# Miniprotein binders against q9h3h3, part 91

Target 1, 235 residues: q9h3h3
Amino acid sequence: EDGFTAEHLAAEAMAADMDPWLVFDARTTPATELDAWLAKYPPSQVTRYGDPGSPNSEPVGWIAVYGQGYSPNSGDVQGLQAAWEALQTSGRPITPGTLRQLAITHHVLSGKWLMHLAPGFKLDHAWAGIARAVVEGQLQVAKVSPRAKEGGRQVICVYTDDFTDRLGVLEADSAIRAAGIKCLLTYKPDVYTYLGIYRANRWHLCPTLYESRFQLGGSARGSRVLDRANNVELT
Key: E = the ipSAE of ESMFold2; O = the ipSAE of OpenDDE; V2 = 0.75 times the mean of E and O plus 0.25 times the DockQ between their complexes.

## First folded at step 7 (miniprotein)

Design PC11 (at its last look DockQ between E and O 0.47; V2 from the best seeds 0.00; counts 0 for: pae E 6.7 > 1.5)
Fold by OpenDDE base, look of step 8:
Structure PC11 (fold): chain B 235 residues (1-235), chain A 105 residues (1-105)
Amino acid sequence: as target 1 above (235 residues)
Amino acid sequence: TEDKVRELFEYLIEMFERAMKRVEELLKKAEEAAKNGDTETAEKYLEEAKRLAKKAELIIRWLKKLAELTGNEEFKRMAEEAKRIIEEAEKRLKEVEEKVKEARS
């Protein structure tokens, strides 16, 4: 039952990526229009399937903001998947190191900080802070999930270009904290998403590389970041 | 578990069909823009269509995997149909790409 749940979540995530996105692109749209766009499409009100009375009449997979320095680089996702299927068939042990090597080989290096928030003012406020940080160039790109029919938590994803660049991952955490975000953050490489590695996966792999906890009165970063693979604090 | 797999499969099919419909709409817009001499707009729609088609290919892999996992012959047939649809769309993408190139020259 647990293995199937991971596959279901992977499929839902892929399906959401295929539906239309609501995008604010700072490369083509003036920063002065961001507030009006945020007011028009608050994540707590945008519905996944375009329910009556929602700001969107059509299905929306994600709401996203692209910064001026954003360059989409997806790497060789097809080659990555083929290599992953071959590894599964080989019966070789699959470790976090294996996944890292696959990611490097196929240039699938993007990763994201994840935060889960209940629908409402706190979510919309958090998203507004992140969107501002992206438009101001402190972050490169972020997206938030629309409201589901059943409700539940929505997720904000803040991306970094390279999950193997520890400094870049930590800088993004600092920028998220500077935007006023105080909740728990988890960092997940996109390679784990593409390969369907979610919670309770059949390989017992932890899909999260880093965890960030907000710290009052602490260092200039305002958080403690834990490397979950090595169980070491990085800050 | 069987019901959940079926629901997932049907959901993925629906997503695939919506994506492929959008690919065709984008290709039509690209062709119209090319005919009007707006090559920049045509290229934008073409690139969006290409990206969406690549994502649709990933869904087909999941459909095949689910079909194999269940052994359901209907799911296998639907997955093969989806593969045919994407192959036709790829041919259409190439045709539109050539039209856009011709409009740019």
Scores: ipSAE 0.306, ipTM 0.667, lowest interface PAE 1.6, mean pLDDT 88
Fold by ESMFold2, look of step 8:
Structure PC11 (fold): chain B 235 residues (1-235), chain A 105 residues (1-105)
Amino acid sequence: as target 1 above (235 residues)
Amino acid sequence: TEDKVRELFEYLIEMFERAMKRVEELLKKAEEAAKNGDTETAEKYLEEAKRLAKKAELIIRWLKKLAELTGNEEFKRMAEEAKRIIEEAEKRLKEVEEKVKEARS
């Protein structure tokens, strides 16, 4: 009965992208207003479709914070998609390496660290920490999903500019951990999102490039990061 | 279920229509700014219109997938109509881009 699950999730993701977003933009809004904004729009209370009792009366697709250094650059997405179609019809093997090369060729290099949390204080606290890190300049852009009608887990996305810049991705992981985040993080390049390649895809590709686990005890780094493509620990 | 798929499909159609209305509004603003010599404002409107049109095209891809999965011919026709609309918008985008380039010179 869940034969449409991946397609339903993709369609709902597109709808969220197109609905209004609640945005704190540090480029135009003083940092001193952040705490009030966070209190007004906690992600556990902002509803996807504007349910009764919500702080929002209209649908909200995403709650986002833009840092002062945020500079949008989606790259050549049209060319990427055309090349992807050609690759699918070519009979050539589809591998993580070919997707990486497509992303480089078309300058679609952004990616994101993802964390999934249940609605409640832990989610709101994690989001507030991430939002402060963005406004303070340790991170550039983050977003969090609003509460779904059924109240399932929500996602925080923390973006980086270039998934091929391993040090930049690891620096973002460190900034997330410094904000007090201890849950599992996974990293997905945006090329997979633009091509509609999700977990249950027909090519058996793993959209997760890196996995970060918080380390307890004597480690000074705060996380252990695994490169899922090469099965190599980076930390 | 099929009812949920229909609701999502129709919701995406409404969002596509709102996006395309916004794209045309942005293109008109870009043309007016270019006519007034304000090429920086014209370029900002044009780039926003291009970004929104790209997102609308992604919606069309999923509209077609949902139509195929349900076998619903009405959904298929609506997805094809949406694709025709985006193709017209791309032509319009190119025309406005040329006007902005001319004004910049």
Scores: ipSAE 0.022, ipTM 0.421, lowest interface PAE 6.7, mean pLDDT 84
Fold by ESMFold2-Fast, scan of step 7:
Structure PC11 (fold): chain B 235 residues (1-235), chain A 105 residues (1-105)
Amino acid sequence: as target 1 above (235 residues)
Amino acid sequence: TEDKVRELFEYLIEMFERAMKRVEELLKKAEEAAKNGDTETAEKYLEEAKRLAKKAELIIRWLKKLAELTGNEEFKRMAEEAKRIIEEAEKRLKEVEEKVKEARS
């Protein structure tokens, strides 16, 4: 009877994507306006449903910053899901390689670096650094979740357009570190999100492709990046 | 199980309906921006409308799967009606996209 908890969580995540977003769009808004926008909408204070006393009166799904060159492309997600259903019924092995090939075939290539931070100064400071990097052209696009409940961590997502482009993924990591971010980062391709690959998946796949840890001194990149699928250090 | 499936289905329908309303609002804003010669703003509204429409297509796919799994005739009809609504929205989106292209020329 309680077998639908995962489906309800997925529906809530989709609701956040469908609800209004607070967006700073660098394609049309001067960079000089960013600091005022960040001060008006600190993610630690913006509430998911427009609670009294928050900067927003209406529900907010995400707070986002679009870079000057941002051009969204989600690929063929419907074709991806149809192929995924066929793969599951075929009995063929489900591996990182088969998911990668499915994503390439259907052009579902975007992915994101994730960081989870408690509501407060450190979250707002981290988001401001990421937002400035996006507006300055070091990153393409980013978003941060609003405050959903007391004590719960919020997530900052920094997107790249092609998770199969390892160099591009690593360049984004470097830009995040250059922005002053020192917390743990994990990289998840959007194909995993669309197919419901989470930590407790039945195929025992790692729900992320890469992990980045801040390197205190020594590393030219500023971080140590691990390829989780192959258990290989890249930096 | 049946109660949980119904709850999920109704939540998805409500989400879909709010999304379709927002798509139409964005398309109206895109048309007005295009009429005023502000094709840059019109393109941004179209981009957001396309994003929501693609997400709504995933909701339709989910609704159809739930209707199929339950064999519920009411769920099946609601999912078919949602499919008709999104097809009309996609047609409307193409019409507005053409108006924006023409205004750009």
Scores: ipSAE 0.534, ipTM 0.797, lowest interface PAE 1.8, mean pLDDT 86
ESMFold2 (binder alone), look of step 8: mean pLDDT 84; pTM 0.808

Design PC12
Fold by ESMFold2-Fast, scan of step 7:
Formats: C-alpha cells, structure tokens, sequence
Structure PC12 (fold): chain B 235 residues (1-235), chain A 105 residues (1-105)
C-alpha cells in the first residue's frame, strides 16, 4: 500500500544479484593479493552503475569474496517455488516450521548474517575485516553492496551453508565479532528471500531468524544472539 | 497506490531485459570457448548463464503478482511476453549446453 518499500527492496536485491559482480576468489587467487584488491575496490567508492570517478566503468551488483572451501549450492529453487505455490493453494497453515520443511526437502539451506552501514571509512574497514576472515577460512563467503546513486546505507552479507545448523550460524556470528564488527546483525535464510518473506508479509512471519547484538564486559561471548521466532536468548 | 506499483513493474521489466541480454552474451561466450576447445571456460560461462536465468524466473513471478494485484491488462500481457522470452532463453541454454558437451568429447 504505502510505497511498497519491501517490494522495492526485494526488486533492488534481485537486480544486484543479476548484474556483474566484482569477486576475489580465494580458490584461484593467492591470499597475498587481497589487500591490493580491497584497496582497489573499497565498497564506499564502487558505484552501482559505474559513475565517473569510481573504480568501476560498468554496473556492479555486488562485491564478493569467496573462501578457499566455498562450494555454491542453491538447492532446488524451482522445486521449492512449485511446492510453495501448492502449499498456498492447499490452505494449510504457513508457519516458520512449514517453510523450514520446504527448505529442507528442496535443499535450499543457505542463509546470511546482514549488517547495514553508512558509506565511509567504517564500512570499508568492516568489509576488509570480513574479507580477511573469509580468505583466512573463518567464514565461507561474503558480499557487500556498492554505493547507490542516492547514497544511503550499504549492506554486508555473510553467508553460511545451512541455516538449520544453529552451531554453524553461531560460529559465523563469533567470527564476525572476532573481525571487529560491533553493529547489529540479523540472520535471514535464503528460502525467505526466494518466497518473498519481508517485513509486513501477509503471513505475519518474522522476516529474520536470529538477531545478534554486540556487548562487552557483561558477556561470556562478544555478542548476545536472540532467536527471533521464539523470542529466546541463545547461549 | 497504483502509481507505485507501475514504477515497480517498469523497474522489473528493465531488470528482466538487462538479464536476458546478459544471458545471451554469456551463451555466446560459452559457444566461442567451446568452439576453440576451451571447455572449462565454456562450462563457466554456461553455469553463469544458467544461474542468471534462474534469477530471472523470480522477476517473472513478481511481474505476474503485480499484474494480478492491479488487474491491469497491459501488465498481464507484458508478464506473459516475459514468460515466453525466458522459455525461449531456456531452450537456447539447452542448445549451448549440448554444444559444450559435444566439445568435451
């Protein structure tokens, strides 16, 4: 109704996914080249459509770093979408549990920790830390959005291969915190993205599974992680 | 309002058109690599084209949803045309996949 903000955000994400990416691929590129690559393509300077004065002459959808052990697996997205249409037609309740089961059945298991930062030194510094953690093997893969025409916050996405593996999701959070990241993080499974689960969805589902807040002194770990669906703190 | 839906629909159409151009570009690169016996490069471009086509399928779903939401006959026709375009691109993908497979032999 009011501006279709969630739909526009989804459309922008899809457009970025389809445009060319700037990739540092640690599977084929020596780790010693990372610092030069980060200096050449700081996310605060890389523009979405190749504006004059930016490092890129062509559109860039994402800036990404692939770890040495990264093996992409999107699962059966077509089968997932067919099953989703059947589920909606069936009248069966649509809950986090039924979406989880659809994702498992079709092996659409990847998910990501999200952080939103304003363009500038803090964004570039945070991205460099994440990129180094990926190349060093502490994280599997990450990407960051380029600078949009109107500015605004940019997003860093840090992927895990299986959102149902709680330990793996929490280990990724710990690695992000160890890289010096202190901002709010939220975790979203890719199945929610494929099925259009955003804020104000018609099924009234929470659009993220976990939330991570940094804290010092009062925590045994560098962060407190909350299960958003059950509103329960995880240790 | 319907003005906002039209803006979103037009944005999705432009995105879809750019994606289809890129799919064809990648498929031509795959064919050229296969013709020159570089099957590893051909497979790389082919997989990139397949992944992009899968993402373009999501645009079709959005176009259909917006057409139904508005009841706009123009939107319905454009969504159906986009569906035909991607079906043709999928046939093209299979054709190039066979050429890459033949070059491997």
Amino acid sequence: as target 1 above (235 residues)
Amino acid sequence: TEDKVRELFEYLIEMFERAMKRVEELLKKAEEAAKNGDTETAEKYLEEAKELAKKAELIIRWLKLLAELTGNEEFKRMAEEAKRIIEEAEKRLKEVEEKVKEARS
Scores: ipSAE 0.262, ipTM 0.629, lowest interface PAE 3.3, mean pLDDT 84

Design PC13 (at its last look DockQ between E and O 0.65; V2 from the best seeds 0.00; counts 0 for: pae E 6.1 > 1.5)
Fold by ESMFold2-Fast, scan of step 7:
Structure PC13 (fold): chain B 235 residues (1-235), chain A 105 residues (1-105)
Amino acid sequence: as target 1 above (235 residues)
Amino acid sequence: TEDRVRKLFEYLIEMFERAMKRVEELLKKAEEAAKNGDTETAEKYLEEAKELAKKAELIIRWLKKLAELTGNEEFKRMAEEAKRIIEEAEKRLKEVEEKVKEARS
């Protein structure tokens, strides 16, 4: 009996958001301090709930890097949730286009490229590359999950400010690839997260808008990007 | 099931307790920054504490809903105790907000 799985996932996400974050903020901290900070807090070693042998003794929800030009804007999440409830009650079709319109109306536009990696050197190396790209201005903001007590993959999230801006989403992918990242990437708008729309939702919506696969050689791109909604290759 | 809802309730209580501990830590940091004349840093810690307290209020709403859904009297008592704790924290928040405000002036 699969009772309360969505509630448990929502609670875990909320806990990570509420627990302290380890942040390198390039708006107030010199770029020269980044390498020391990365050495102090490698994500494979930072534990979710603290450990005497880890860099942290207290819980850590996320490890994040903010770029110099980063300006956080979550939009009107409260208005989005009210409109979502009204939409469900209205009997109107719930489609990707309808969700896109709600997100635009309430300015809930952020989205993220996700990559999942096992704890270890490759995760730490990938995170360091992403963090440097953020501090150097090629990306706006990124975060990585700490190591869970039970193990499992960790996730790196690289944010863009507007999921409806396809060029901006593709530019972020290019910057991730230029940072040396070769694994599969998937892109998810935050509107799906705020509304609790995961893989197996009742509306049969795909919360992943794009997938990016690494390519060796080729032209200037470095990756092949698929539009999941239309099943069309963009690059 | 009964087991899953109990585990969810316990998880929410633990999350609430960690959040309340963090609110107090942020408020102490805000007070220290204000005493040192660093009003910018004091305001940042105060704002973080306020945002965290708002999220803790949502946890209490979930706890009450689960207590109501299960009819469990112990869950109801635990939810009421959490509500008392957050009311104390909101009072503490106002005290620190006034101290930061005074340091600004």
Scores: ipSAE 0.325, ipTM 0.672, lowest interface PAE 2.8, mean pLDDT 85
Fold by OpenDDE base, look of step 8:
Structure PC13 (fold): chain B 235 residues (1-235), chain A 105 residues (1-105)
Amino acid sequence: as target 1 above (235 residues)
Amino acid sequence: TEDRVRKLFEYLIEMFERAMKRVEELLKKAEEAAKNGDTETAEKYLEEAKELAKKAELIIRWLKKLAELTGNEEFKRMAEEAKRIIEEAEKRLKEVEEKVKEARS
């Protein structure tokens, strides 16, 4: 039952990526229009399937903001998947190190900080803070899931270019904290998403490399970041 | 578990069909823009169509995997049909790309 849940979550995530996105692109749209766009499409009101009375009439997979320095680089996702299928067939042990090496070999290095929030004002406020940080150049790109029919938590994803660059991952955490976000953050490489590695996966792999906890009165970063693979604090 | 797999498969098929419909619409818009001499708009729609087609290919892999896991012959047939649809769309993408290049020259 647990293995099927991971596959279901992977498929739902892929399906959401294929539906239309609501995008604010800071490369083509003036920053002064961001507030009007945020007011028009608050994540707590945008519905996954375009329910009656929602700001969207059509299905929306994600709401996203692209910064001025954003350059989409997906790497060789097809080659990555082929190599992953070959590894599964080989019966070789699959470790976090194996996944890291696959990611490097195929140049699939993007990763994201994840935060889960209930629909409502707190989510919309958190998203507004993140969107502002992206438009101001403190972050490169972020997206938020629309409201599901069944309710539940929505996810904000804040991307970094390279999950192997610890400094870049920590800088993004600092920028998220500076935007006023105080909830728990988890960092997940995109390679884990592409390979269907979610919680309760059949390989018992932790899908999260880093965890960030907000700290009151602490260091200039305002958080403690834990390397979950090594159980070491990085801050 | 079987009902959940079926629902997931049906959902993925629906998403695939919706994506492929959007690819076709984007390609038509690209062709129209190219005919009007708006090569910049044509290239934008073409690139969006290419990106969406690549995402649709990923769904086909999941459809095949689910078909194999269930052993359901109907699911296998549907996954094969989806593969044919994407191959036809890839041919169409190349044709539109050539038209856009011709309009730019």
Scores: ipSAE 0.247, ipTM 0.621, lowest interface PAE 2.0, mean pLDDT 87
Fold by ESMFold2, look of step 8:
Structure PC13 (fold): chain B 235 residues (1-235), chain A 105 residues (1-105)
Amino acid sequence: as target 1 above (235 residues)
Amino acid sequence: TEDRVRKLFEYLIEMFERAMKRVEELLKKAEEAAKNGDTETAEKYLEEAKELAKKAELIIRWLKKLAELTGNEEFKRMAEEAKRIIEEAEKRLKEVEEKVKEARS
């Protein structure tokens, strides 16, 4: 913890974005090929830098599945970042409402449910379930980090196209749970990611909007979803 | 901590260099396709070059932030040179875009 942990995490994320990705694109690839692809590239075995013995010989930044209905639109990320830099030098207060407005103004509205799992069967099984849900149309797009050299949890990201659309975010949570996922989920708008605002950021902002917990007595699809900003249960 | 930041900075520089090499390759392909009248292919290469250049700009923003956080003058000089490189590529991109538009018309 040395005062730029969030910046370090953001820079590593940018490096991963720029490395090659392993992609199953349902828009151009038959769904019948998915199971073979999943068996070839389990996220527990795909290494970040192409370690010997891995299914990949080259660096892999992300493993991703794009659904039939996926329509990519990052929005005005450059304008967002320029406005963010101007805001930081202006002396005006930086609040969660400020970030929400920046995201709306620049049409950077996507966000993602996150789950963190250790390498192994549980991770690979969870990823396979999510990937099938994407190809079957219950989810639009997901990605999972490859295995890092040192032990540590990997992340599965399940995207939604508009973090301000609470119904859409809750529908994605339900689809994740229907795929058999029982671990803790946290939701982070992409605006925080593009600005490098991680949990250890210099502004002490909380980039997590929602938590979802699987419980026997939860919502109809087994989730209790908490709005972190207002400490209010949504389900 | 300085050692980890230096390794990350050097990795990002390497990624930026590979991205910019690919941008120039795509722009050459777009020019060749446009010269041969294949404007659909030229536009495909141009769009790919634009997207990759946008990603390279994001790397530069983080290179500058890392240089600021460390106060390292070598990092600052390297980030400034990367900025000059992408500015040249952006000018080149605009030139190729105009050639593709002229070929379409």
Scores: ipSAE 0.027, ipTM 0.426, lowest interface PAE 6.1, mean pLDDT 84
ESMFold2 (binder alone), look of step 8: mean pLDDT 84; pTM 0.807

Design PC14
Fold by ESMFold2-Fast, scan of step 7:
Structure PC14 (fold): chain B 235 residues (1-235), chain A 105 residues (1-105)
Amino acid sequence: as target 1 above (235 residues)
Amino acid sequence: TEDKVRELFEYLIEMFERAMKRVEELLKKAEEAAKNGDTETAEKYLEEAKELAKKAELLIRWLKKLAELTGNEEFKRMAEEAKRIIEEAEKRLKEVEEKVKEARS
């Protein structure tokens, strides 16, 4: 295993959260301004650390759209981290169930559908579709990463407020598909991100709970959703 | 392993420096809004600065841990300086919070 990969990924996530965000907030901004905002800040052109050739001269951590009904619920992340450290020291089994209980106890319940796309027209078009769905009320909140210095794929995150609410998670998937998105989607609870649990962790936990694959005419919802942890089809 | 620890340390230091600059910018905006009687805007900037400072405080723990792992005296000094900076920023936060409360009253 590569040493410090989990620590480095956690540091990058924290840096993005701490740097300024470009936000379209539908709670205070008229929906009619969205198209101009999307044209001004296409994610394929907004750079992570600023560049005179990009729409931004200063660092941008995320580009985000908040829906009219969006009410952020951050939970007790500090309490979660303290409880996690105590759990590791206790010698008690570390399972998906114990993480779920820690998340519930500390109200760290948010999760997100992720899609990874190369910089370019397809990314910008997908983001525009998601942003419109958020402003129109079909989704609650979404964000997209800016372009990294070395390029590579960018990520669109579409949030749900409770990863334990399977129906809500599936309804978000349906809304993403209705917005015209056809790429692979994976769902990850934020509790795994806060605890630095990524692929290949020492506890053999799968941080991805669900996968959604586009299916033309094969299901009523336009996609097949797989429970990754149990290898069971849900749709 | 040590090369990767050094790379992570430098990344965390740069992140910390950007965060501290932003905390001070937010506190100046909070002070200006309070001075102009816009207490709602002042409170928003103050709360944003507080949350950013809390996140930056977590970086101090990582910096200290990595400095110990490398045994690098320069990194240890940088981590100690970062701790002093965050303590000064927390004092500054309390001063601005008091000014915002005074403007409200």
Scores: ipSAE 0.346, ipTM 0.650, lowest interface PAE 2.7, mean pLDDT 84

Design PC15 (at its last look DockQ between E and O 0.72; V2 from the best seeds 0.00; counts 0 for: pae E 3.6 > 1.5)
Fold by OpenDDE base, look of step 8:
Structure PC15 (fold): chain B 235 residues (1-235), chain A 105 residues (1-105)
Amino acid sequence: as target 1 above (235 residues)
Amino acid sequence: TEDKVRELFEYLIEMFERAMKRVEELLKKAEEAAKNGDTETAEKYLEEAKELAKKAELIIRWLKKIAELTGNEEFKRMAEEAKRIIEEAEKRLKEVEEKVKEARS
């Protein structure tokens, strides 16, 4: 049951990527329009399937903001998946190192900081802070899940270009903290998403490489970042 | 568990169908833009259609995987049909791409 749950979550995430996105693109839209856009499409009110009375009449997979420096590069996801299927068939051990090598080989290097928040003012406020940081060039790209029909937590994803670049990952954490976010953050490479590596996966792989905890009165970053694979603090 | 798997499969099919409908709509918009001499708009819609088609291919992999895991012959047939749909859409994408190229010249 646990293994199937991980695959189910992967499929749902991929399905959401197929539906239309509500996008603010800072490359083509003036930054002065951001506040009006945020007011029009608050994540707590945007519904996954375009429920009556929602700001959206059609299904929405994600709400996203693209920064000025954003360049979409997904790498060779198809090649990655083929190599992953071959690896599973081979019966060779699968480790975090294996996934890292697959990611590098296929140039699937993007990763994201994740935060989970209940629908409401706190979510919308957090999203507004992140969206502003993206438009101001402190972050490259972020997205937030719309409200589910049954409710539950929504997720904000803040992307970095390379999950193997520790400095870039830490800089994004700092920018998120500077935007006023105080909740727990977890960092997940996109390769783990594409391969269906979620919590309780059949390979017992930890899908989270880093955790960030907010720290009052600490370093200029305002957080402690833990490397979960090595159980080492990076800050 | 069987009901949940079925629900997931049906959901993925629905998402795939919606995506493919959107691909066709984007291709029509690209063709119309090309006809009107708006090559920039035509290229934008074409690239969006290509990206969406690539994402739809990923759904087909999941459909096949679920079909294999369940052994459900209906799911296998539906996954194969989805594959045919994407192959037809890829042909259509190439046709529209050529029309856009012709409009640039």
Scores: ipSAE 0.320, ipTM 0.682, lowest interface PAE 1.7, mean pLDDT 88
Fold by ESMFold2-Fast, scan of step 7:
Structure PC15 (fold): chain B 235 residues (1-235), chain A 105 residues (1-105)
Amino acid sequence: as target 1 above (235 residues)
Amino acid sequence: TEDKVRELFEYLIEMFERAMKRVEELLKKAEEAAKNGDTETAEKYLEEAKELAKKAELIIRWLKKIAELTGNEEFKRMAEEAKRIIEEAEKRLKEVEEKVKEARS
């Protein structure tokens, strides 16, 4: 594409993180209030930059639900970015292994299962299922994008603390499936997002580590999970 | 393209301006909570303001990098103005941090 697509995507991601979030925090809010909150802020109706016709008049970067046990730890993102600049200046090869090493060194370990859905009932229903799983303790934290001015799909992100912990990644997938989600899921480490590495990147890196597909009557987990980096089936 | 670069630069400026406005709003809320003896709430607003200001510094780096790469004099002036604004906000943040510490003690 053009030479600034990755920079634009990185800027948009940063803006969403910096703009205000609508949060249901189960650490301080009774679970009985969740259904009313979900009805007030359906993601198909909440707009990115605010609109008189939507539930929000001001910009919203993300709509999020925090579980009772959620303890945020984004690691040293600034140190990661400085090390990334140094790596690029060094002329050394940039590989999945070098990014993994940078992420571990700077404790930027979180990752997320992603699902992309069109605005509407199915998105709102899927988000409600995920939100309930978070409040009930089967998942730690999740967020969903607001509706963009130009339209397009919205994304639900379900986070795990450590992308190198395969068991934790698989447990999150199982909980998503148990919540009734049947669409394709892909797993991305946050390190790729912080460094602006998306599908069309100049280093030809695949930011997707895992992929989950729903299976009827197959495994006890209800899904098939593939490790994209090593091309091996995990379930 | 040059149009794409300008669009990115303007997007970053708008993001920076929204962040600076919100930093000031959070600092005012922190001061108010501290005056009312609600030090826990004051600390939460202060920490949120610090996180946001730290992220705004990253925007300044991006603005400067784009100005340098393009040689655009307008971009250079805008990046310098943003740098001035964040330095003033950082002074304001330290002032509020001291008030919150005083109210805690």
Scores: ipSAE 0.486, ipTM 0.809, lowest interface PAE 2.0, mean pLDDT 86
Fold by ESMFold2, look of step 8:
Structure PC15 (fold): chain B 235 residues (1-235), chain A 105 residues (1-105)
Amino acid sequence: as target 1 above (235 residues)
Amino acid sequence: TEDKVRELFEYLIEMFERAMKRVEELLKKAEEAAKNGDTETAEKYLEEAKELAKKAELIIRWLKKIAELTGNEEFKRMAEEAKRIIEEAEKRLKEVEEKVKEARS
């Protein structure tokens, strides 16, 4: 069934988290070095496992940029996962409100805007724009997946620190659009990722809270944002 | 396929082993920094080790899930061994944390 596929994808995502990352850290590296770093490690050429001819000879899980204000804190992930395990065996209903409360209780509040792009110039250009927005302080932290052996779309993740802060999430969407990004964006709280809850999960939960579409003549931010839980436009 | 699931499980085991090796490296660096009186550096290494250990525990939860879904006894044994390894590392982490705190005083 599709539950097995979701768990396999969650495990692959976890594997990427644990492999080495290629990081530009604005907290310790001058902003003037960013362009050279971007040219050395374009995401369309950095390979997941270090293929011959890649700029990387070893596996790379993620390519990331940390902004000046980035303060890493994933919260009580262990407590979250223990509570989730107990809930699954309790027979109690599992709803989006359940996940929200678990996230709040365990301080696992981060989330991310996601965009999926094919390898090539458009991906590398989009990543460069996002990376500059992070270093300039409009965004806090972002990452992009490396190129897979089989090819296929890669993902750029732009993080926010509190998915319950709708204004903060919308401000990040605006900053992404200001960087020239016009593709579809979806927003997913990290609580779903840490619990391995992906599309087609066994509980029929929707991990996507918001959808952002670029529109000519849209809001001042140039996007239309839909709240997937309530089917309500926020912008 | 079954081969893809085994391939994933084995890669996760390799990642867990690399993570635990790195945790030990960080703990050794934290101890060394603490002995030299550089408690700021010791605390940074210790925090990185803690974060890696948290990630390694996530790997264990997925190893257990895969073992359960497949019913594979080898996977079950490997997941249980990984659990023992992380429990020992948590004890080691607490010991180093106390050494760093003592060096601060």
Scores: ipSAE 0.205, ipTM 0.587, lowest interface PAE 3.6, mean pLDDT 86
ESMFold2 (binder alone), look of step 8: mean pLDDT 85; pTM 0.823

